# VHH binders against Jacalin-related lectin 10 (JAL10), part 30

Target 1, 292 residues: Jacalin-related lectin 10 (JAL10), of Arabidopsis thaliana (Mouse-ear cress) (q8gwi7)
Amino acid sequence: QKLDAIGGKGGKQWDDGADHDNVAKVYIRGGLEGIQYIKFDYVKDGKTIDASIHGVSGSGFTQTFEIDYQNSEYIVSVDGYYDKSGTMQALEFKTNLKTSEVIGYPKGTTKFSLGGVNGKMVIGFHGSAGKVLNSIGAYLTTAPPTKSQLVGGLTGGEPWDDGSNYDGVKKISVTYISTLIRSINVDYEKDGQVVTRYHGMKNGDTEEFVIDYPNEYLISVEGTYNILPDDNVLVIRSLIFKTSKGRISPTYGFVSGTKFVLESQGNAIVGFYGRDGGAFDAIGVYFSPIPS
Short names: E, the ipSAE of ESMFold2; O, the ipSAE of OpenDDE; V2, 0.75 times the mean of E and O plus 0.25 times the DockQ between their complexes.

## First folded at step 19 (VHH; framework vhh_8h63_2)

Design p2 (from j4 with S104T; at its last look DockQ between E and O 0.89; V2 from the best seeds 0.80)
Fold by ESMFold2, look of step 19:
Structure p2 (fold): chain B 292 residues (1-292), chain A 121 residues (1-121)
Amino acid sequence: as target 1 above (292 residues)
Amino acid sequence: ELQLVESGGGLVQAGGSLTVSCAASGFTVSSNWMGWSRQAPGKERELVAYIYTGGSTEYADTVKGRFTISRDNAKNTLYLQMNSLKPEDTAMYYCARETYTYGTETYERYWGQGTQVTVSG
């Protein structure tokens, strides 16, 4: 998706295109008359790509803003500030993880926001520039789901992975015994259909936690893991689920050992992975942005 | 036939101590995972103390430092020593045996009939 450039209409048009996986770094040179140039380093197939400088040099310093793309950071939106002469005076970049400083001098300008579409990320820019940056537009794509760390026993059982190609979680059934988790059963929604995945052992006490998807999202999995004394093996001992409506499940299992929290601000859980077969040995999740 | 018989419950004053016991027959206490759970009126049953076959123990946070689970293998009996009792410890206390094998579907649980502990004000 191409967002039209916003700002002044002067200068020569430029277009970095959309054939990128991410943005790695932003270079901005400001000065007495506004933003003099902008340059983006992009990511393609795991490698950075140096793009063209847009604008010209003048008095001022080049400021940079790095995107930690290897740790799933990406640009969500850009706030721009332009004046009546058509000059971009300031820019501010927002990622899923942080916000840059306002670069430049926004006083006495018109503010606009470029992007900020829920679930989307910026993969390219276009605009116009001459002696200064006049306008800026963007290319958006769907942000990928991100994978949490795996918590629990990393050597017991066998790995499993439901993937992240689900719209959301509708229900989780947890089977547990006095001091540990035995299994989970997850009902996902995919294209209006329920898809069910079961992981672990069947015998024990089973309870359900129902989520009113799509009006409600699973946002957090918390719990504990500890060594089972007689077996000397690390397993998941307890689980707690939390939703976007502030609902909290009962604690399933028994709180023992190391606490973990799998959550990511602004994201829902859309998939699970883990290890099972010995017990319910380990758990991880996939995050995807919550629709606005 | 497998049996668990709890005894030793009663009325105690807050701050007092009480030991409940669970005599087992039909199986060996030291060869099984054993626990004490409690159920207060209108509440769900909750595990308070647990002992594994190797002798390691675990406790609910609400009783940690006040309760001690133990067993006497010669008498085939499980104990719960309860100190510094509070009114919120008032409940029916149940002994349980669990069989569990890591890596398998194997799991069974057997409850006793319970013994009442009442802690007054």
Scores: ipSAE 0.749, ipTM 0.918, lowest interface PAE 0.9, mean pLDDT 91
Fold by OpenDDE, look of step 19:
Structure p2 (fold): chain B 292 residues (1-292), chain A 121 residues (1-121)
Amino acid sequence: as target 1 above (292 residues)
Amino acid sequence: ELQLVESGGGLVQAGGSLTVSCAASGFTVSSNWMGWSRQAPGKERELVAYIYTGGSTEYADTVKGRFTISRDNAKNTLYLQMNSLKPEDTAMYYCARETYTYGTETYERYWGQGTQVTVSG
């Protein structure tokens, strides 16, 4: 997806293209007369590509913004200011994880936002430049899922990972006993078909939490983890699920110990990973933007 | 055969105290995980307090500071001392023995018949 360039019509056209996997680093040289140049390091096939400078290198200052593409960070949007002459004065980059400082001088008369499309990431830029940066546009692609932290017993049991290659969660079956979670069974939606994954032990009380995909999305996993005294093992003791429609599951298990919340604003849970050893030792999730 | 028999339930005024007992047979209370659960009308059964084999205890947030679980090894009996009772504590109280082994699918739970506790406002 190509987003039109925003800003003035001056300068010569430049286009880095869309044949990249990510953006690794942004270079901006700013000055009192506007942004002098912008440069990007892109990522392709796991390697960084050094792109050309767009603009001129003057007597301004250079500021950089690094994207941790190796940890699934990507640019979501670019905000900026340009003046009446169409000169870019300041830019701010937003990733799925952080926001850059405002780079340049926000003294422009027009504020704009480039990108910010749900489920999309920026993989390239285009625009115009001469003595200054005049305009900036972007190429978008589907954003990959992001991996949450793993919570609970991080060393006990055996690791498992369903991955993130699902469209959504349709149902969760939780097996639990009086004091802890035993297992989860997850029905995923993938390309119109149901894929079921099961992790943990089967014996205990089992309850189902159904999500009305694609009208409803799983968005949050909450719970507690604490040590089992006799076994001296850290495990998940309780779980609660929340959906995009505001539905909340019952509390499964026993509320005990440290509380955790796995949630990401604007994103749905599309996969699970964790550890189990008869008890559910640890839990993590994959987040993906909810489609508009 | 395993058996759990609860007793001691009754009607008590708010702010009052009551002790319920669970007499066990066929197994040793001190050698097993034991717990008290309760079920109010229209609500799910909830674990209130439990005691591990090692003697460690834990309580639901709703009863912390008010209830005390204990056991008498000589009598092979589990107890729940309930103080500062509230109307919301009204429920059928059940004693349970639960067997769980980490790393295995082993699981067994035995319930008593329950004893009714009613707290009037």
Scores: ipSAE 0.785, ipTM 0.938, lowest interface PAE 0.6, mean pLDDT 95
ESMFold2 (binder alone), look of step 19: mean pLDDT 82; pTM 0.802

Design p3 (from j4 with S56Y Y110H; at its last look DockQ between E and O 0.81; V2 from the best seeds 0.76)
Fold by OpenDDE, look of step 19:
Structure p3 (fold): chain B 292 residues (1-292), chain A 121 residues (1-121)
Amino acid sequence: as target 1 above (292 residues)
Amino acid sequence: ELQLVESGGGLVQAGGSLTVSCAASGFTVSSNWMGWSRQAPGKERELVAYIYTGGYTEYADTVKGRFTISRDNAKNTLYLQMNSLKPEDTAMYYCARETYTYGSETYERHWGQGTQVTVSG
């Protein structure tokens, strides 16, 4: 997806293209007369590509913004200011994890936002430049899911990972006993079909939490983890699920120990990973932007 | 045969105290996980307190500081001392024995018949 360039009509056209997997680093040289140049390091096939400078290198200052692409960070949007002539004065980059400082001088008369499309990431830029940066546009692609932290017992049991190649969660079946979680069974939606994954032990009380996908999304997993006496292992003791419609599941298991919340604003849970060994030892999730 | 028999329930005024008992037979209380659960009308059964074989105890937040679970090994009996009772504590109280082994599918739980506790406002 190509987003039109925003800014002035001056300068010569430049286009880094969309044949990249990510952006690794942004270079911006700012000055009193505007952003002098912008430069990007892109990522392709696991390698960084050094792109050309767009603009001129004058007597300004250079600032950089690094994107941790190796940890699934990506640019979501670019905010900025340009003046009446269309000259870029300041830019701010937003990733799925952080926001850059405002680079340049925010003295433009017009504020703009480039990108910010749910489920999309920036993989390339285009625009115009002469003695200054005149305009900036972007190429978007589908953003990959992001992996949460693993919570609970990090060394006990056996690891499992359903991955993130699902469109959403349709149902979660939780098996639990009086004091802890035993297992989860997850029904995923993938390309109009239901895919079921089961992890843990089957004996116990089982309850189902149904999500009305695609009208509703699983957005949060909360719970507690604590040591099991005599076994001396950390396990998930309780679980609660929340949806995009504000529905909250019952509390499964027993609230005990340290509370955790796996949630990412604007994102849905599309996959699970964890550890189990008769008790549910640890839990993690994959987040993906909720489609507009 | 394994058997759990609760007793001691009754009507008590808010702020009052009550002790319920669970007489066990067919197994040793001190050698097993034991717990008290309760079920109020229209609500799900909830674990209130439990005691592990090693003597470790834990309580639901709703009763913490008010209830005490204990056991008498000589009598093979489980107890729940309930102080500062509230109307919301009104429920059928059940004792349970639960067997669980980490790393195994093995699981077994036994309930008593329950004893009714009613707290008037």
Scores: ipSAE 0.771, ipTM 0.927, lowest interface PAE 0.7, mean pLDDT 95
Fold by ESMFold2, look of step 19:
Structure p3 (fold): chain B 292 residues (1-292), chain A 121 residues (1-121)
Amino acid sequence: as target 1 above (292 residues)
Amino acid sequence: ELQLVESGGGLVQAGGSLTVSCAASGFTVSSNWMGWSRQAPGKERELVAYIYTGGYTEYADTVKGRFTISRDNAKNTLYLQMNSLKPEDTAMYYCARETYTYGSETYERHWGQGTQVTVSG
């Protein structure tokens, strides 16, 4: 998605394109007459790519802003400030983790924001520049999902991982016995298709929790884990699911031991991972921003 | 032929005590996971007390400190001692046997018929 450049008229158009995976670093040189140039280092296939300097080099301050792209940091929005003459006077970059300093002198200017679209990240920029930066626009793409902590028995059983490449969760079937969880069966949606993944043992009492995706999202998994007596193994003892519409499942299993909650504000659960050794040893989730 | 027969239910005043029993046949109580669950009218059945083969016990938070599960191997009988009874403890009480082994697909559960406990007051 290409967001139109915003700012003053004037200067020559430039366009770094959208064929990048992320932004690695921003270079901004300011001066008494405004932002003199901007330059971006991009990431493509694990390598950094230097784009051209946009504007002119001259006397003034230079600031850099590094994006820790190797640890899932990305730019979500840019605030810009331009004056009546069409000169970009200040910029401020925001990532999912931090905000840059305001670079330049924003007072007496028109403020605008680029991006800030839920679930999106900036992968490229374009704009116009001459002796100064006049305008700036952006290219957006879908931000990647994030992974929760794993809770429960971290050494028993074998690991499994459904991944995060699903649109959402449509149904969870939980099999349990009096004091512990035996398995889950997850129906995901992917491109209009149902993809089912099953983890754990088949026998016990089975109940299902249906989610009206895409009108409703799974947002929380909570429960307990504890040592299972006789077997001396740490396993998930209970589970509760919550949705974006405020629906709460029954408690499956039996509340015992350490409580956990896997949820993230503004995000839906789009995948599961865990460990399975005959009981349901451990559980974790993938989060993705809820679409706007 | 496996059987679980509860007995000892009845009417008791709030603050009082009652013991319910579950006589087992066709299996050995001490070699199985055993539990007591209860069901009040209009509510779901809930586990209140549990005992594992090694003797470790677990209790629902609502009954901790008031209820004690135990077993008598000579009589092949499971017990639930209920003290400091409250009107909210009124329910049908069921014993259950479960066979579970970590890493195994095998699982069986057997319920008794239940015994009514009514707490007035």
Scores: ipSAE 0.707, ipTM 0.891, lowest interface PAE 1.0, mean pLDDT 90
ESMFold2 (binder alone), look of step 19: mean pLDDT 83; pTM 0.813

Design p4 (from j4 with A96V; at its last look DockQ between E and O 0.56; V2 from the best seeds 0.69)
Fold by OpenDDE, look of step 19:
Structure p4 (fold): chain B 292 residues (1-292), chain A 121 residues (1-121)
Amino acid sequence: as target 1 above (292 residues)
Amino acid sequence: ELQLVESGGGLVQAGGSLTVSCAASGFTVSSNWMGWSRQAPGKERELVAYIYTGGSTEYADTVKGRFTISRDNAKNTLYLQMNSLKPEDTAMYYCVRETYTYGSETYERYWGQGTQVTVSG
């Protein structure tokens, strides 16, 4: 997806293209007369590509913004200011994880936002530049899911990973006993079909939490983890699920120990990973932006 | 045959105290995980307190500081001492024995018949 360039019509056209996997680093040279140049390091096939500067290198200052693309960070949007002449004065980059400082001098009369499309990431830029940066546009692609931290017993049991190649969660079946979680069974939606994955022990009480996908999304997994005294193992003791419609599941298991929350604003849970060894040792999730 | 028989329930005023007992037969209380659960009308059964074979105890947040679970090995009996009782503590109280093996699907749970505890406001 190509987003039109925003800003003035001056300068010569430049286009870095969309044939990238990510953006690794942004270079901006700012000055009192505007952004002098912008430069990007892109990522392709796991390697960084050094692109050309767009603009001129004057007597201004250079600031950089690094994107941790190796840890699934990506640019979501670019905010900026340009003046009446169409000269870019300042830019701010937003990733799925952080926001840059405002780079340049925000003295422009027009504020704009480029990108910010749910489920999309920036993989390239285009625009115009001469003695200054005049305009900036972007190429978007589908953003990959992001992996949460793993919580609970991090060394016990055996690891499992359903991955993130699902469109959503349709149902979670939780098996639990009086003091702990035994297992989860997850029904995923993938390309209009249901895919079921099961992890843990089957014996215990089983309850289902149904999500009305695609009208509703699983957005949060909460719970507690604590040591089982006699077994001396750290395991998930309780679980609670929340949806995009504000529905909250019952508390499964026994609330004990350290509370955790796996949630990411604007994102849905599209996959699970974890560890189990009779008890449910640890749990993690994959987040993906909720489609608008 | 395994058997759990609860007793000691009754009517008590708010702020009062009550001790319920669970007499076990067919197994040794001290050699098993034991707990007390309760079920109020219209609510799900909830674990209130439990004691591990090693003697470690844990309580639901709603009863911490007020309830004490204990056992008498000689009598093969489980107890729940309830202090500072509240109307919301009104429920049928059940003794429970639960057995599982970490790393196995083996699981067994036994309930008593329950004893009614009613706390008046």
Scores: ipSAE 0.786, ipTM 0.938, lowest interface PAE 0.6, mean pLDDT 95
Fold by ESMFold2, look of step 19:
Structure p4 (fold): chain B 292 residues (1-292), chain A 121 residues (1-121)
Amino acid sequence: as target 1 above (292 residues)
Amino acid sequence: ELQLVESGGGLVQAGGSLTVSCAASGFTVSSNWMGWSRQAPGKERELVAYIYTGGSTEYADTVKGRFTISRDNAKNTLYLQMNSLKPEDTAMYYCVRETYTYGSETYERYWGQGTQVTVSG
C-alpha cells in the first residue's frame, strides 16, 4: 500500500521503493532553514540496504534514529511539519516501541501524520527534495505478529510453540483438576481449515470455549500461576479467555498466586506457545492486528 | 474398597460455626491431595479448601479467614471448620481425593456423597 507524499510542492521526486522487509535506520540533517536531507537504511533478507541521500548537505547536525528490527521494532507512523514555502521543517518517527525526538523546528508549520494504519508498518519511503526535503510518503505492509512474554514456570516441562501462521482461534478446550491446569487443546483456522494443537496432560475435567471466528476474535488470556507446594514448581493454576464481543469464559482451574494478563490493544490472539510435560507449566501468545 | 464419608452437616444460623468431617478408608489421607468442594442449588461445584500431602493449604477467596481445612492422621479423617457462616455458604459439601504426579498422565479423583450445610438468616 502506497501513501501519497504530503508536504510542500517543489524539489524532485525520489522513491526508495517498497521491496524491503523493514527500516533499519533513519538519518536526518536539519538546520534552521529546514530538513536538508534524509536517508534510510532498509532491511532485505536480513541484510541492511543503504538507500540514496535525498536532499543536499548544509549547515547542521546529522541525527540518527535506529530501529531494532531484529527484535520486532518497526515504524508505524511519521509526523511531519512543513511551512508555506514548501519546506519540511521537522519530522518525528513513531515505532511500535518508541517515539523519536522531534527532529528540526516545528513552530509555525502545518502538521500531518503519515501512516498510523492499524496493523501496518512502513517498509519504504518516497517524496520530493531539492535543496531541502519538501514532501514525504510511505509504503505500508502488514506488520508481523508480536510474541507476548511467557508467563508461569519458566524451567519446568518442555517448550512448545504453535507459531503465528494461523488466521484465528476457533475453540479452546481446557483440561484442569482441583488446583491447576493440565492442558489446552486449540482449534485454529488456517485457509478455511481447522488445525488442532494439543499441549499438556489429558486427564482431568475438560471444558470448551467456542469462538465464532471470523465474526469474533480471541483477544485476551488471563489467569494465575503459583508454586505447587509438594513439587516446588511454578505452574499455571487458572485461565480465563475474553473475546472481541465482550464474552468472558468461566475461570478454569483455581485462582492462586500471581495474576497475568496477555492482551494487546487492537490485536487478536492468533497463536500460542508455552511449556508443558511436567504440568501445564507456562503460556504465551502471539498477537496480530485486527483488520479495520 | 475406597470410601469417603462426610458427616457433620446441618442447619446453622448466620454468623455461626460448623465443622464437617470426611472419614476415609482404602487409602491414607495424609498421603493424598485432599479438599472440600461445595455445590449450591443451581450452581456449579467449586473448590473451597485444599490440603497437599506436605500439609500446605489453599482456600478460595470467598472463604479465606473463615474456613480452615485440617486432617487427623490417627483417625484418617479430613475436617473443614467453618466460622462466620453466611447464607451464601449454603451448599452440599463434598470431600475430594485426588491422585496427581507432576509429569504423569495418571490422575484419579474420588468424591464422597456430600453433607448438607444450610445457613439461615
Scores: ipSAE 0.755, ipTM 0.926, lowest interface PAE 0.8, mean pLDDT 91
ESMFold2 (binder alone), look of step 19: mean pLDDT 82; pTM 0.809
ESMFold2, look of step 20: ipSAE 0.713; ipTM 0.900
ESMFold2 (binder alone), look of step 20: mean pLDDT 82; pTM 0.803
OpenDDE, look of step 20: ipSAE 0.739; ipTM 0.904

Design p5 (from j4 with S56T; at its last look DockQ between E and O 0.89; V2 from the best seeds 0.79)
Fold by ESMFold2, look of step 19:
Structure p5 (fold): chain B 292 residues (1-292), chain A 121 residues (1-121)
Amino acid sequence: as target 1 above (292 residues)
Amino acid sequence: ELQLVESGGGLVQAGGSLTVSCAASGFTVSSNWMGWSRQAPGKERELVAYIYTGGTTEYADTVKGRFTISRDNAKNTLYLQMNSLKPEDTAMYYCARETYTYGSETYERYWGQGTQVTVSG
């Protein structure tokens, strides 16, 4: 998605394009009376790509803002400040992890925000510049899936990981006994097909929680974990699922011990991972932005 | 051969106390996971109290501090002492035996026939 440039009308158009995976670094020379240039290092296929300098070098000081793209940092929005003459006077970059300082001198200007669309990240910029930066626009794409922490027993059982390459969750079947979870069975959708993954043992009480994908999304997994007294291992004791329509499953298993919640605002759960020693030792999820 | 026979249910006033018992035959109570569950009309059966082979107990939050599960190994009997009873405790109470070992496919559960507890205000 291309966001129109915002700011003044002056200068010549420039366009770094959208064929990038992320932004690595921003270079800004802010000067006393306006931003004189901006330059971005982009990421493509794991390598940094230099784009052109936009504007000219003056006597100001070049400030930089690094994006830790290798640890899932990305730009979500830019606040800009331009004046009546069409000069960009200040910029502030926000990522999913941090906010830059305000670069430049924003007094007496019009403020705007570029981006900030839920579940989107900036992968490219365009705008206009001459002797100063006049306007700036952006290209957005869907942010990549992220992996939750693993909760429960981290040493028992064997690890498993369904990955994040699914469109959504259509159904979860939970097998439990009086005080613990024994297994889950997950029906995912991938490219119009149902893909089923099963983890654990089938003996116990089995209940299904059906999600009306794609009209409804799984958004939350919560529950408890505690030591299993006779076996002295830490395992998942209970699970509850919640959907984007406000539906809440029954509590499967038995509430005991430490509560956990796996959810991320604006995201659906698109994959599971965990550990299984026959008692369902640990659980984690993958989040992906809900389509809009 | 396996039997669980609950007894001791009845009508009790709110704030009162009642003990229900579960006599077991065909297996040893102390060698099994044992529990009490209850089911009120129109509701799902819920676990109320549980005792593991080693004697550790667990309780549903709704009954903590009011109910006590125990066993008498000489009589091979499971008990549920219910104090400070409330109308919402009205239900059929079932004892259960479970066999479970971490890492094993093996699992079985056996329910008793239940005993009715009715709490009136």
Scores: ipSAE 0.734, ipTM 0.910, lowest interface PAE 0.9, mean pLDDT 91
Fold by OpenDDE, look of step 19:
Structure p5 (fold): chain B 292 residues (1-292), chain A 121 residues (1-121)
Amino acid sequence: as target 1 above (292 residues)
Amino acid sequence: ELQLVESGGGLVQAGGSLTVSCAASGFTVSSNWMGWSRQAPGKERELVAYIYTGGTTEYADTVKGRFTISRDNAKNTLYLQMNSLKPEDTAMYYCARETYTYGSETYERYWGQGTQVTVSG
């Protein structure tokens, strides 16, 4: 997806293209007369590509913004200011994880936002430049899922990972006993078909939480983890699920110990990973933007 | 055969106290996980308090500071001392023995018949 360039019409056209996997680093040289140049390091096939400078190198200052693409960070949007002449004065980059400082001087008369499309990431830029940066546009692609932290017993049991290659969660079956979670069974949606994954032990009380995919999405996993005294093992003691429609599951297990919340604003849970060893030791999730 | 028999339930005024008992047979209380659960009309059964073999106890937030679970090894009996009772504590109270082994699918739970506790406002 190509987003039109925003800003003035001056300068010569430049286009880094869309044949990249990510953006690794942004270079901006700012000055009192506007942004002098912008440059990007892109990522392709796991390697960084050094792109050309767009603009001129003057007597201004250079600031950089690094994107941790190796940890699934990507640019979501670019905000900026340009003046009446169409000269870019300041830019701010937003990733799925952080926001850059405002780079340049925000003294422009027009504020704009480039990108910010749900489920999309920036993989390239285009625009115009001469003595200054005049305009900036972007190429978008589907954003990959992001991995949450793992919570609970991080060393007990055996690790498992369903991955993130699902469209959504349709149903969760939780098996639990009086004091802890035993297992989860997850029905995923993938390309119109149901894929089921099961993790943990089968014996206990089992309850189902159904999500009306694609009209409803799983968006939050909450719970508690605490040590089992007799076994001296840290495990998940309780779980609660929440959906995009505001539905909340019953509390499964026993509320005990440290509370946790796995949730990401604007994103749905599309996969699970964790550890189990008879008890459910640890839990993590994969987040993906909810389609508009 | 395993058996759990609860007793001591009754009607009590709000702010009052009551102790329910669970007499066990066929197994040793001190050698097993034991717990008290309760079920109010129209609600799900909830764990109120439990005691591990090692003697560690834990309580639901709703009863913490008011209820005390204990056991008498000589009598092979589990107790729940309930103080500062509230109308919302009204429920059938059940004792249970639960067997769980980390790393195994093995699981067993035995319930008593329950004893009714009614707290009037």
Scores: ipSAE 0.783, ipTM 0.937, lowest interface PAE 0.6, mean pLDDT 95
ESMFold2 (binder alone), look of step 19: mean pLDDT 81; pTM 0.799

